VH-VL binders against q9nrl2r1430to1533. Designs and how they scored, part 283

Target 1, 104 residues: q9nrl2r1430to1533
Amino acid sequence: GGVHELSAFEQLVVELVRHDDSWPFLKLVSKIQVPDYYDIIKKPIALNIIREKVNKCEYKLASEFIDDIELMFSNCFEYNPRNTSEAKAGTRLQAFFHIQAQKL

## First folded at step 17 (VH-VL)

Design b47 (framework fv_nezutatug)
Fold by ESMFold2-Fast, scan of step 17:
Structure b47 (fold): chain C 104 residues (1-104), chain A 121 residues (1-121), chain B 107 residues (1-107)
Amino acid sequence: as target 1 above (104 residues)
Amino acid sequence: QVQLQESGPGLVKPSQTLSLTCTVSGGSIDYGYTWHWIRQHPGKGLEWIGSIYHSGRTDYNPSLKSLVTISADTSKNQFSLKLSSVTAADTAVYYCARGPYTSDHYYMDVWGQGTTVTVSS
Amino acid sequence: DIQMTQSPSSVSASVGDRVTITCKASQSISSYVAWYQQKPGKAPEPLIYSASYLYSGVPSRFSGSGSGTDFTLTISSLQPEDFATYYCQQANSFPLTFGQGTKLEIK
């Protein structure tokens, strides 16, 4: 947890939000549009929630921030079959995240 | 920082069940990662045994057939390996490891220190 | 199962040498290969993921390349702490499989 690490979290979340493949991850999945999602996914999370936690300085360690991002991706891959546009977007965005996270 | 620690008996008799536990600290097994068991036979390379996801889903190496079971206890932040009907061929160093959960690629970024298991009478 | 074949099985080198280790997959795995370093009595340490990307904290003298079936790990200027066994791992499909290992020894 240093100040430099907290600044890096904000920058990384902004880069993720701006990425072309962020569309499945910007907000929580709608129960109306996807009724069975919350029967399968028990720990829902999205970039807007993670960004709020960064802004409130709720991540004390880089590992806590990385854990929430990885949870977001794992939820995507648990719910969505590999051949879906959601899973493909998630695969590309996760790869981008792994490269950027090396700077944390 | 996440750390993994293996524990269990170092000596197991032939035909018995090998039971190992991995204790995770600095992170939760109930978060979006894949948790793995890997072993290394004396003087040989690495063999992937299987994995468990934060959802409870498991994948096993088919070469171990129905002999392997991996389970998680989120209340203790532990995941465990049971290998039934062991023989001398199961003598190895056993590692637990963590990797990200992905749709199409599986890496291990954090490893335990390993625990030696000898199968002998 | 995807078989991973490493060559050589051992290599003798001196500090300052450029060392190359290769890994061949029995079928295409795109770029989904990782490299690990293991010192005697210790757990493997991750070096490289997705063929060419270094894990955080890994020295820049390590590099990876390749795609499809043929992959290479290179150490540009060998240091004393680099004498170890190196393993490749295909990350493309279950069961996950490792190469047999390459032991890097002092010449």
Scores: ipSAE 0.065, ipTM 0.746, lowest interface PAE 6.1, mean pLDDT 88

Design b48 (framework fv_nezutatug)
Fold by ESMFold2-Fast, scan of step 17:
Structure b48 (fold): chain C 104 residues (1-104), chain A 121 residues (1-121), chain B 107 residues (1-107)
Amino acid sequence: as target 1 above (104 residues)
Amino acid sequence: QVQLQESGPGLVKPSQTLSLTCTVSGGSIDYGYTWHWIRQHPGKGLEWIGSIYFSGRTDYNPSLKSLVTISADTSKNQFSLKLSSVTAADTAVYYCARGPYTSDHYYMDVWGQGTTVTVSS
Amino acid sequence: DIQMTQSPSSVSASVGDRVTITCKASQSISSYVAWYQQKPGKAPEPLIYSASYLYSGVPSRFSGSGSGTDFTLTISSLQPEDFATYYCQQANSFPLTFGQGTKLEIK
């Protein structure tokens, strides 16, 4: 009592957003700039959407939060060939996430 | 925790097709991992056979001369190996394993216990 | 294909000894090497990834180093459970390739 504590999910999302490799994941992919993205990716998601869900207390279990983050990475690897800067950023950020998620 | 379990016949005759399945529990094959088949001949080292990503993308060891097919069944949380036209040289312990998907690093963090396959008449 | 050559093929050592195993790639793989431990009748277990990072739960007596073509696995003070075969693996490109293995035997 007397202080507000940030949720573990909020702290982790903030760490992901601040990470150098978060740039492909900050916002949904633009339909104008990448027209075929939404033909391939059926469940689009990004860190801004996940952060909004955290702030609205929409994750009841850690597994639900983890599932949304993993969906984000799976979309990245499905759309982007493995030798792209996007896929490489996704790999490093996913590894960072897996280490941090052990605290949940 | 994620666990992998191999299954399939322990004895296969020469010229037939070897079929093995890896069942994954405690995690989904739908998320951004690469799923591998590795084998080990008696008294020898490890040989990578091939890999499949959740998208259905596959990479195979060229030394197997297109005799290998890896497939995934996400509804059963399984992936499988078919190796056609087997010979005695295909006698080995076969492992399935999980690794990260990217060009940056292909280590394998979870392994099945292995299944022994003998090819003989 | 990238060839991975381990040296030595076997080592005899006593509990408490410092043991070093080396692995040489036929071409540069930056830091993309992993190390595995395999005990008789068991699947390999990961020890190290990206040349020097210890996998979760692996004892601190294990360490890895190297970059480019030359890599080293070190066990600073052998324990009885460390007698096993050790494999390096290049994680840079397909086909993935392993070293031939180094068998660590009790003296």
Scores: ipSAE 0.000, ipTM 0.565, lowest interface PAE 14.3, mean pLDDT 85

Design b49 (framework fv_nezutatug)
Fold by ESMFold2-Fast, scan of step 17:
Structure b49 (fold): chain C 104 residues (1-104), chain A 121 residues (1-121), chain B 107 residues (1-107)
Amino acid sequence: as target 1 above (104 residues)
Amino acid sequence: QVQLQESGPGLVKPSQTLSLTCTVSGGSIDYGYTWHWIRQHPGKGLEWIGSIYWSGRTDYNPSLKSLVTISADTSKNQFSLKLSSVTAADTAVYYCARGPYTSDHYYMDVWGQGTTVTVSS
Amino acid sequence: DIQMTQSPSSVSASVGDRVTITCKASQSISSYVAWYQQKPGKAPEPLIYSASYLYSGVPSRFSGSGSGTDFTLTISSLQPEDFATYYCQQANSFPLTFGQGTKLEIK
């Protein structure tokens, strides 16, 4: 990574956050509201955590950044049945991400 | 228990395309894992060929990038390797393996038994 | 590419011995090292991930340590089934790379 790559990661995260389908991904799932989530999902992540990692220059390679975003979607599809609003939002946001990530 | 099994031709002629398939049982390739191809030349160590994520994203060893394609067929619970323009140097045991999908590391926790491929005329 | 160099290339030992195998990365890989055991004619079996964590079912006589560039696999009180080739793998970045292997032989 360089300053150019870090700027590109920040721009992509901002676009993901602004997307209408980002609502399941903005913050870590609440343990109080969803008690079994952390029993099922072993590597929880969300856009606020990814953005913090970008801002702290923790991604050395574009592949590391992409992997964290894909982990986020993987967690969504593992926890949420395919017919849920969460899974449907995840499917649409992931497709958007794949198009934008081609620029990285 | 998750098991992986490689299949494909044991003998391939030079300049042809090698096609191998890994069949996954006891688990699904749909979510949460990275699926790898690794090979081992006779009497030598291990060489990572490439991987495919459950999302369809692929990463290839740069030494093989122009020659290798990895794909997945979730309806058959399989992922496959195509290696084009093979030579005798591609003679090896080919393994498929599963890795946990995580931002922290890229490990391989389940391996197939391996399939021997000989490239000769 | 990150090069992984193992030392020694072979080691001879007796049942009950303490055996140490080392692995050196050409650049820092934090703790992102795995260790595998391979017996003749068999696929590699995972032993350790993230330098020091044992996979489920791996005997407690196996242990790993290290960070950055220098990593160690230790087998305390070697058993007959431990004679095999051992490989380290860096899991930090692509392409994923393996050490050349260390063959553990009967003395």
Scores: ipSAE 0.000, ipTM 0.555, lowest interface PAE 14.4, mean pLDDT 85

Design b5 (framework fv_nezutatug)
Fold by ESMFold2-Fast, scan of step 17:
Structure b5 (fold): chain C 104 residues (1-104), chain A 121 residues (1-121), chain B 107 residues (1-107)
Amino acid sequence: as target 1 above (104 residues)
Amino acid sequence: QVQLQESGPGLVKPSQTLSLTCTVSGKSIDYGYTWHWIRQHPGKGLEWIGSIYYSGRTDYNPSLKSLVTISADTSKNQFSLKLSSVTAADTAVYYCARGPYTSDHYYMDVWGQGTTVTVSS
Amino acid sequence: DIQMTQSPSSVSASVGDRVTITCKASQSISSYVAWYQQKPGKAPEPLIYSASYLYSGVPSRFSGSGSGTDFTLTISSLQPEDFATYYCQQANSFPLTFGQGTKLEIK
């Protein structure tokens, strides 16, 4: 993890945030709105938390950054059935991420 | 930016319950971090007591069994430790600390300054 | 529980020396080891996580290595501010456990 890698992580997170399918991932799932979420999902994460970690230089390897993004998608698919708008958004955003992550 | 501060009675009588609070500033505890309690007996090493995830899930050191309870109050941005039936062996410096939740690595990156607890009559 | 054993328990050294501290886990913990520095009357401060990665702001004279059960912390050129007690911690599973500590003292 160099300075160029941190800049690349920030750029990628910004691209994910700007994507039309980012809406389920922008911030943590509300425990008030979805009370059973945290009974099922043991390692919650969202783009706002990942971006904070990038800004604090907490990712030392590209693999650590990629693991956090993949955890976010994994949580989505574990909680949401395949035919939901959340799962469909996650599928499209994950595909976009895989294309962009090849630059890391 | 993030700071943790322990507070509590300092002196506790044997057989009573020790109650400590950790106040977190600079970040809400409802973000996805794990919040820990660690203690250090005089002249000795570190002992992990337990942790609470921001979701409310707790993990405790089995050596303390049913004696320990950790809870969080997101409205005050605090998490707390209760240790019941204390003895002189519970005399220690108590620390609260933050660990990242997104890693499979359970380490602590931010620590409070510690608060000294003495158990005596 | 995973037991962490440090050696030596204490070491005396001079400024400019290379110092190595070792830590052994009672079972394999992959690379899930953190190292902390504690000065008298102060809280522990993180130095290293995942066996070899430096925390932000930690001087490059500190390095960590190892995997499985055997781990080392090395200080390549000791500075006056490095005299402290060092702890390893297994970060692999609950309960989290620490080594007994290594006290680094002035010769």
Scores: ipSAE 0.008, ipTM 0.566, lowest interface PAE 13.3, mean pLDDT 85

Design b50 (framework fv_nezutatug)
Fold by ESMFold2-Fast, scan of step 17:
Structure b50 (fold): chain C 104 residues (1-104), chain A 121 residues (1-121), chain B 107 residues (1-107)
Amino acid sequence: as target 1 above (104 residues)
Amino acid sequence: QVQLQESGPGLVKPSQTLSLTCTVSGGSIDYGYTWHWIRQHPGKGLEWIGSIYYTGRTDYNPSLKSLVTISADTSKNQFSLKLSSVTAADTAVYYCARGPYTSDHYYMDVWGQGTTVTVSS
Amino acid sequence: DIQMTQSPSSVSASVGDRVTITCKASQSISSYVAWYQQKPGKAPEPLIYSASYLYSGVPSRFSGSGSGTDFTLTISSLQPEDFATYYCQQANSFPLTFGQGTKLEIK
């Protein structure tokens, strides 16, 4: 897509970053603190990486952008048990994303 | 198991561009890893050349920045190094390596076997 | 750039000896140091990450310690297959930098 589509993706990422529940998703999980994470999660991703892809014009379709955001949530739910603060934050942020993504 | 294999010319003439390719098997280059090029001059230590993230972002050693380009071709599961205007000082064994992309460290946990490049007329 | 200074440059030791190699960073790198073993004619093999964690398959006679600027690799009981050059690497920031290497000769 064009400049307007990239601006829409950038705005959406900014909205996600500013959300109270973004804390598990701002950066990739540290191997120092969670060494088994990358044995379990085969395609890790985080909001800082998605933002870099937006800035590099890597998303040609809204569906590609949405797929990366959904991958981020899928990884969260795969690694973190349902009763954790990470999984609960992910559930709320994903619901917020689905509302915002209706504009794309 | 993930494996990396370097390929390219064994002999390059001075002033030409050296082109090397790293082929990744057993895993996708589009997974959340950083991909590195490292070289080792004869009888000397290791020098980090640069890296490419799976997002396309590149980082280069400042000592080589004007001469080096790293790129990725996800459809072929490869990443490549171009080093322009080579001299005899660029004679080395060249390695590609994988590192996890994390917020706080850059390790190299899988290495290729290396490819020898000689710059000579 | 963070400079990694490795010592000694070479060491000769007998099988069964305890060998220590040190690495000093020019500025604090927390615990973000890795150690590699390189045998003649082969690619480097990772030994240790985050100063003290062993990669899978690395013998327990290898250990690492340190934080901040001073790091040590120890081999508690040297074996013939440990003849190699050892490198430290700071993993804290770009550009990534390696120590100059320590050549371990069994003799």
Scores: ipSAE 0.005, ipTM 0.564, lowest interface PAE 13.1, mean pLDDT 85

Design b51 (framework fv_nezutatug)
Fold by ESMFold2-Fast, scan of step 17:
Structure b51 (fold): chain C 104 residues (1-104), chain A 121 residues (1-121), chain B 107 residues (1-107)
Amino acid sequence: as target 1 above (104 residues)
Amino acid sequence: QVQLQESGPGLVKPSQTLSLTCTVSGGSIDYGYTWHWIRQHPGKGLEWIGSIYYHGRTDYNPSLKSLVTISADTSKNQFSLKLSSVTAADTAVYYCARGPYTSDHYYMDVWGQGTTVTVSS
Amino acid sequence: DIQMTQSPSSVSASVGDRVTITCKASQSISSYVAWYQQKPGKAPEPLIYSASYLYSGVPSRFSGSGSGTDFTLTISSLQPEDFATYYCQQANSFPLTFGQGTKLEIK
């Protein structure tokens, strides 16, 4: 990936962070608050980690970036029942992501 | 359950490089945990050496940063410590430990049994 | 670096006693302190995280409290297996730092 592609990933991550529904995804889930999370979720990820990977030029393909974002949503839906505020936020943020990702 | 086991030479000569490996069983090192090295000098408390995260980033104690390297080998489910130019002051029990990766706070919930390293000629 | 100072350095107690040990941070660390128990010749074992939450399997006689700079670990009814050295750790910022330890001894 080039400078333009990295700029696009950075802008998309910033837009996700600023979204009202980003709160479950800003940082990795705390084991203090959710002790069983890491027993269930084997590939945890969050927007701060994805942003670090963008800044370090670790994404070679747009598909790798998209895969990490989709992993984040998949983890949310695996851990959180459908009727939770976390799952509802994830559903709305994922829809927003799909619209924005068309620009990649 | 997850278990950690340190291994490496018990005796290292001054000016050489200390190399220790932590083998993880019952869990994978390439998923959402922080992996730490801590040491304990005879008659003293605990000193954090450094950490490696599941995404490969490392953080080192500034007092040791020029001397320390931590690396991970996910195919062997191991992470390792190299401490260069050792002196008698590096004589300690060395522990590896696991912590949950939270973006803001760092705890250690699983510890290895420790391995004694003596730096002596 | 954030300095963690424990008091007392040692305490002598009997089975059934209530024991408290304190830990003071050189600057505010909110609630981000952990407590560990270490028995002679063994690795530290985690007791408490985020000042007051017990790790799974830790007996309910252990409790933690505090925020900001002042923290306490309390053992409400001391048992024979509790004689050990206790360490606090700040988890707020790098480098991670530990207190010097409090040795809990048999009277």
Scores: ipSAE 0.005, ipTM 0.555, lowest interface PAE 14.0, mean pLDDT 85

Design b52 (framework fv_nezutatug)
Fold by ESMFold2-Fast, scan of step 17:
Structure b52 (fold): chain C 104 residues (1-104), chain A 121 residues (1-121), chain B 107 residues (1-107)
Amino acid sequence: as target 1 above (104 residues)
Amino acid sequence: QVQLQESGPGLVKPSQTLSLTCTVSGGSIDYGYTWHWIRQHPGKGLEWIGSIYYKGRTDYNPSLKSLVTISADTSKNQFSLKLSSVTAADTAVYYCARGPYTSDHYYMDVWGQGTTVTVSS
Amino acid sequence: DIQMTQSPSSVSASVGDRVTITCKASQSISSYVAWYQQKPGKAPEPLIYSASYLYSGVPSRFSGSGSGTDFTLTISSLQPEDFATYYCQQANSFPLTFGQGTKLEIK
């Protein structure tokens, strides 16, 4: 057979999804669980949306992909107090992302 | 390597707004760090005023009754403190400081030299 | 708010002495305590983070211990440059709070 190649962006998203600290970022925040989230966060995003954008070839530059990932972390830190499990997960996952993004 | 330098007026009149700026050199204020303001009243200990993080998230000491605003200007690599309606109780040495962004602990590893502010008519 | 109670307020000691300063949090802060040294007219300098870890460049005569609510800073053999005011800080939650300080004075 053939070689199945993943884009650099797809490979990085897969690594983020598999990380133990990805749980707050896998899907958009629920309005039922967090009713005020969308009053505070004006540009919501999550890993499932970023992965769909990668699969549709919507990122033309690495900077556009990085901006969406950083927006995801920025939203986390804007909404969640620093002592929350969400903010803790975000801090560790963001550090992991910065190391992996050196490949881009 | 990273250095912080406070600047602003040494004398402020009661009821005015105190405005201080912290200029950061040797590093960027954009990512990975939280930037703090701390003050020290004459002959007293240290009081945390507040902090700013990436994308403008701020945390303030509730004891300051919403009199505090902290902002950042990434193009100038500066962050600033505004304290409104000052009184003689706001006379202090004001420090800016850097801390790593963490979700479970908040340390300050680099400090400016401090600037003395006297509130007096 | 977490209150940090520091003791003693002042210590008189001689070069070569072992000095112990304590800090008590009003609620559990795990290991999230920092210690700072401040000399007259100078900004505080960080000594210790997470109760026991020394910052780079801090002499090994400084050590920290504790967890939960009770924390200790120890200087095993005082040097002349160690005469200063020492502050603990809880790093666990906002607002960040400091102890009232311990002034270490020459005997």
Scores: ipSAE 0.000, ipTM 0.590, lowest interface PAE 13.6, mean pLDDT 86

Design b53 (framework fv_nezutatug)
Fold by ESMFold2-Fast, scan of step 17:
Structure b53 (fold): chain C 104 residues (1-104), chain A 121 residues (1-121), chain B 107 residues (1-107)
Amino acid sequence: as target 1 above (104 residues)
Amino acid sequence: QVQLQESGPGLVKPSQTLSLTCTVSGGSIDYGYTWHWIRQHPGKGLEWIGSIYYRGRTDYNPSLKSLVTISADTSKNQFSLKLSSVTAADTAVYYCARGPYTSDHYYMDVWGQGTTVTVSS
Amino acid sequence: DIQMTQSPSSVSASVGDRVTITCKASQSISSYVAWYQQKPGKAPEPLIYSASYLYSGVPSRFSGSGSGTDFTLTISSLQPEDFATYYCQQANSFPLTFGQGTKLEIK
């Protein structure tokens, strides 16, 4: 479809930002604190970027919005070992996202 | 809806390499999912073969040792299984499946229909 | 490897019966167990993850419980479409392992 779902996307991003496990995802990873991140992760993204794209009406399809959120989680699991607090937060937040995204 | 479809030969000769491909539609393999291969011998239960995460991180069942290779081609939205030096014991239905990549569980929520492989001379 | 042992290996039951299938892990796996239903000639269908959570669309007559090493799948009121083999799977560590299966036959 070609229908803009701005209210639904904004509501979901706000719920993700408010979630206790959002802390690894709020902003782009710091190049200074994590210098090898951008050598490993080719398509960096974070919730602040996704929210800005929603506000600028850059998502034309729900699938584009979902793809950016899934890319964010994929980057987390690619970079962070399973035993890290980042990976554990990502696991819980991704499960929350999947439940909320069922109606997009 | 995400769908998985296995493809490959129905018959493989002993000592050859079995090659199977799983084609994913309705979703991308270039995300936070783990993609699995499972097999089921005639009249028996399920055996996990291995899995691949985005960018080629793999885990294999030690029982299959160096005989297994799993790879992904994100441009074709496919992942593949190669099992070398097959014997009659490798006769089975082969399934591909999707599971979330998480720190605390490895479940399989979407499965292909399965493809039958017979190893016989 | 973590061994998963199911009990019973087969059971015959009547429509309306309460059926319980047990799965035992050789070591503690917390709550990281999944249950699958497999009908003849079909791929396994997921029923339950993390011991007790139903997948979307799974009838409420199915329930799971347990933690550590002992897990159960219960069907509260057996229906004709429940004829199938049921498998548990530990999701705690690699290699992933399945129980041997429980074949449920409707009388």
Scores: ipSAE 0.012, ipTM 0.636, lowest interface PAE 8.7, mean pLDDT 87

Design b54 (framework fv_nezutatug)
Fold by ESMFold2-Fast, scan of step 17:
Structure b54 (fold): chain C 104 residues (1-104), chain A 121 residues (1-121), chain B 107 residues (1-107)
Amino acid sequence: as target 1 above (104 residues)
Amino acid sequence: QVQLQESGPGLVKPSQTLSLTCTVSGGSIDYGYTWHWIRQHPGKGLEWIGSIYYSGKTDYNPSLKSLVTISADTSKNQFSLKLSSVTAADTAVYYCARGPYTSDHYYMDVWGQGTTVTVSS
Amino acid sequence: DIQMTQSPSSVSASVGDRVTITCKASQSISSYVAWYQQKPGKAPEPLIYSASYLYSGVPSRFSGSGSGTDFTLTISSLQPEDFATYYCQQANSFPLTFGQGTKLEIK
């Protein structure tokens, strides 16, 4: 808890944001550009929302933070077919996340 | 952190339905994960039974398709396995496990300790 | 179903040895293979995912390689706690299938 855990969550989110494969995850999917997204995905989330939750101290347990990151990847794989650039980026970024999560 | 615990009867009679429950703690079953059942027959390797995704979508091993049902109860943070018409061949250690939902790969990163099920009269 | 075949079925080794275990898929699975370690009476524990990525907390002496149909797990310097059964798993398509296992025993 407290400052130590928040520093760890913030560092991990910053590393994810800076990763080359973060581009599908930086912000929520546009309703205008992808109108059917919100018919399929009922719990939308993105790195900017997760970062704000970290900064506002909204994660009380490491598991809550990890669950939000995994929800983000899960949404990607549910909506996007396997051979899309989005799904491929998600697969690589998720693998990177699992390695970095050793710090939690 | 996240822990999985199997529960159910250790002994089941032939032709009956085996019912097992996996209780998840330290995380929620309704976010982004795939939840699996795997079994291991005495002295043999691992056999994937099936999975359920948080959306309710299920996938079953075709060798067990007509016999297996997996369901989730998000209010109890549990998912369950029902295997009908059991025989002595269903004697095994049963594991529940968590895997990420991916369209590209499926692996299991958290496992329960396993529960032994014996099918005998 | 995709069949996964491991070689050898058992291997005897000494602490400090380099050990290699191979896994062959009956059809191409790209890089979608995972490796697990199982000790007697315990659940399997993940070692490697997507052929070459170490899972959190796994010692660096473990490494994975391969693509397509042929995959290898390597332990560069065997430690006493590494004596266990190792399983490969194809993660490409349903049904998910495991290799038959490789038992690593003390020489």
Scores: ipSAE 0.006, ipTM 0.568, lowest interface PAE 13.8, mean pLDDT 85

Design b55 (framework fv_nezutatug)
Fold by ESMFold2-Fast, scan of step 17:
Structure b55 (fold): chain C 104 residues (1-104), chain A 121 residues (1-121), chain B 107 residues (1-107)
Amino acid sequence: as target 1 above (104 residues)
Amino acid sequence: QVQLQESGPGLVKPSQTLSLTCTVSGGSIDYGYTWHWIRQHPGKGLEWIGSIYYSGHTDYNPSLKSLVTISADTSKNQFSLKLSSVTAADTAVYYCARGPYTSDHYYMDVWGQGTTVTVSS
Amino acid sequence: DIQMTQSPSSVSASVGDRVTITCKASQSISSYVAWYQQKPGKAPEPLIYSASYLYSGVPSRFSGSGSGTDFTLTISSLQPEDFATYYCQQANSFPLTFGQGTKLEIK
């Protein structure tokens, strides 16, 4: 992509960060607080990493950006049981993302 | 909206176990946050005692020589500190506090008002 | 353990002054520093996290900077309510450690 396309990714990441349900996704899960996370999740990612990739122009296609956001949600649902606060937040934030991604 | 309130005996005899409880209101301790105990000796700075994550994982300050136990009771929305074999050096104001969950950044954004504990006969 | 050393230990200033407090970590902690304000008889209140981000509700006259081992808290135009003790904290690794505090006193 181009500068206009990258600006759209930045705007969407900012909207996700500002959402009330972003708290499980802002930074990588702590190895100290959740020691088994990295034994289960093989491709960890978080909004701060995705934002860095946007700022460095590492997404050439909208599909690559969307894939990283979806990986983030997939990791959440793989690690966290459905009845957890993390999984519930992930479900709501993913729905919000799907509406916003229609603009891309 | 989230508020923390410490409770405990105020006066503890030397060699006994100090037990303090932090009651959380306006939020749940089973939400994905880290919960901390910090103390402040009279006229001195802040000392981190330890923390508990909602999973039950605990971290303790090694300078307290394994005399510390932190536990959580999600049914009461409380977490607690036990400090065994207390001496006059454990006289302090004790605070409970909340830190953010999903980061490697361990700051405290919500604090209780503090409870004064005096260790004396 | 990471040691946090604040400078100065105390400072006297007047309303309207620019005040700078520094904090040095004994090893690199990236940007994982928080700053707190404590008034007599009260709990500490967060001012800054991740070295430079203002906590919600904190006045814009407060700012933070630094990375690695050297960090600074600045108050650009001191107000009467700012006379307090300030603490830095490394937020990088356990055990969590605080600086010894800087007491900001009226001149």
Scores: ipSAE 0.000, ipTM 0.563, lowest interface PAE 13.6, mean pLDDT 85

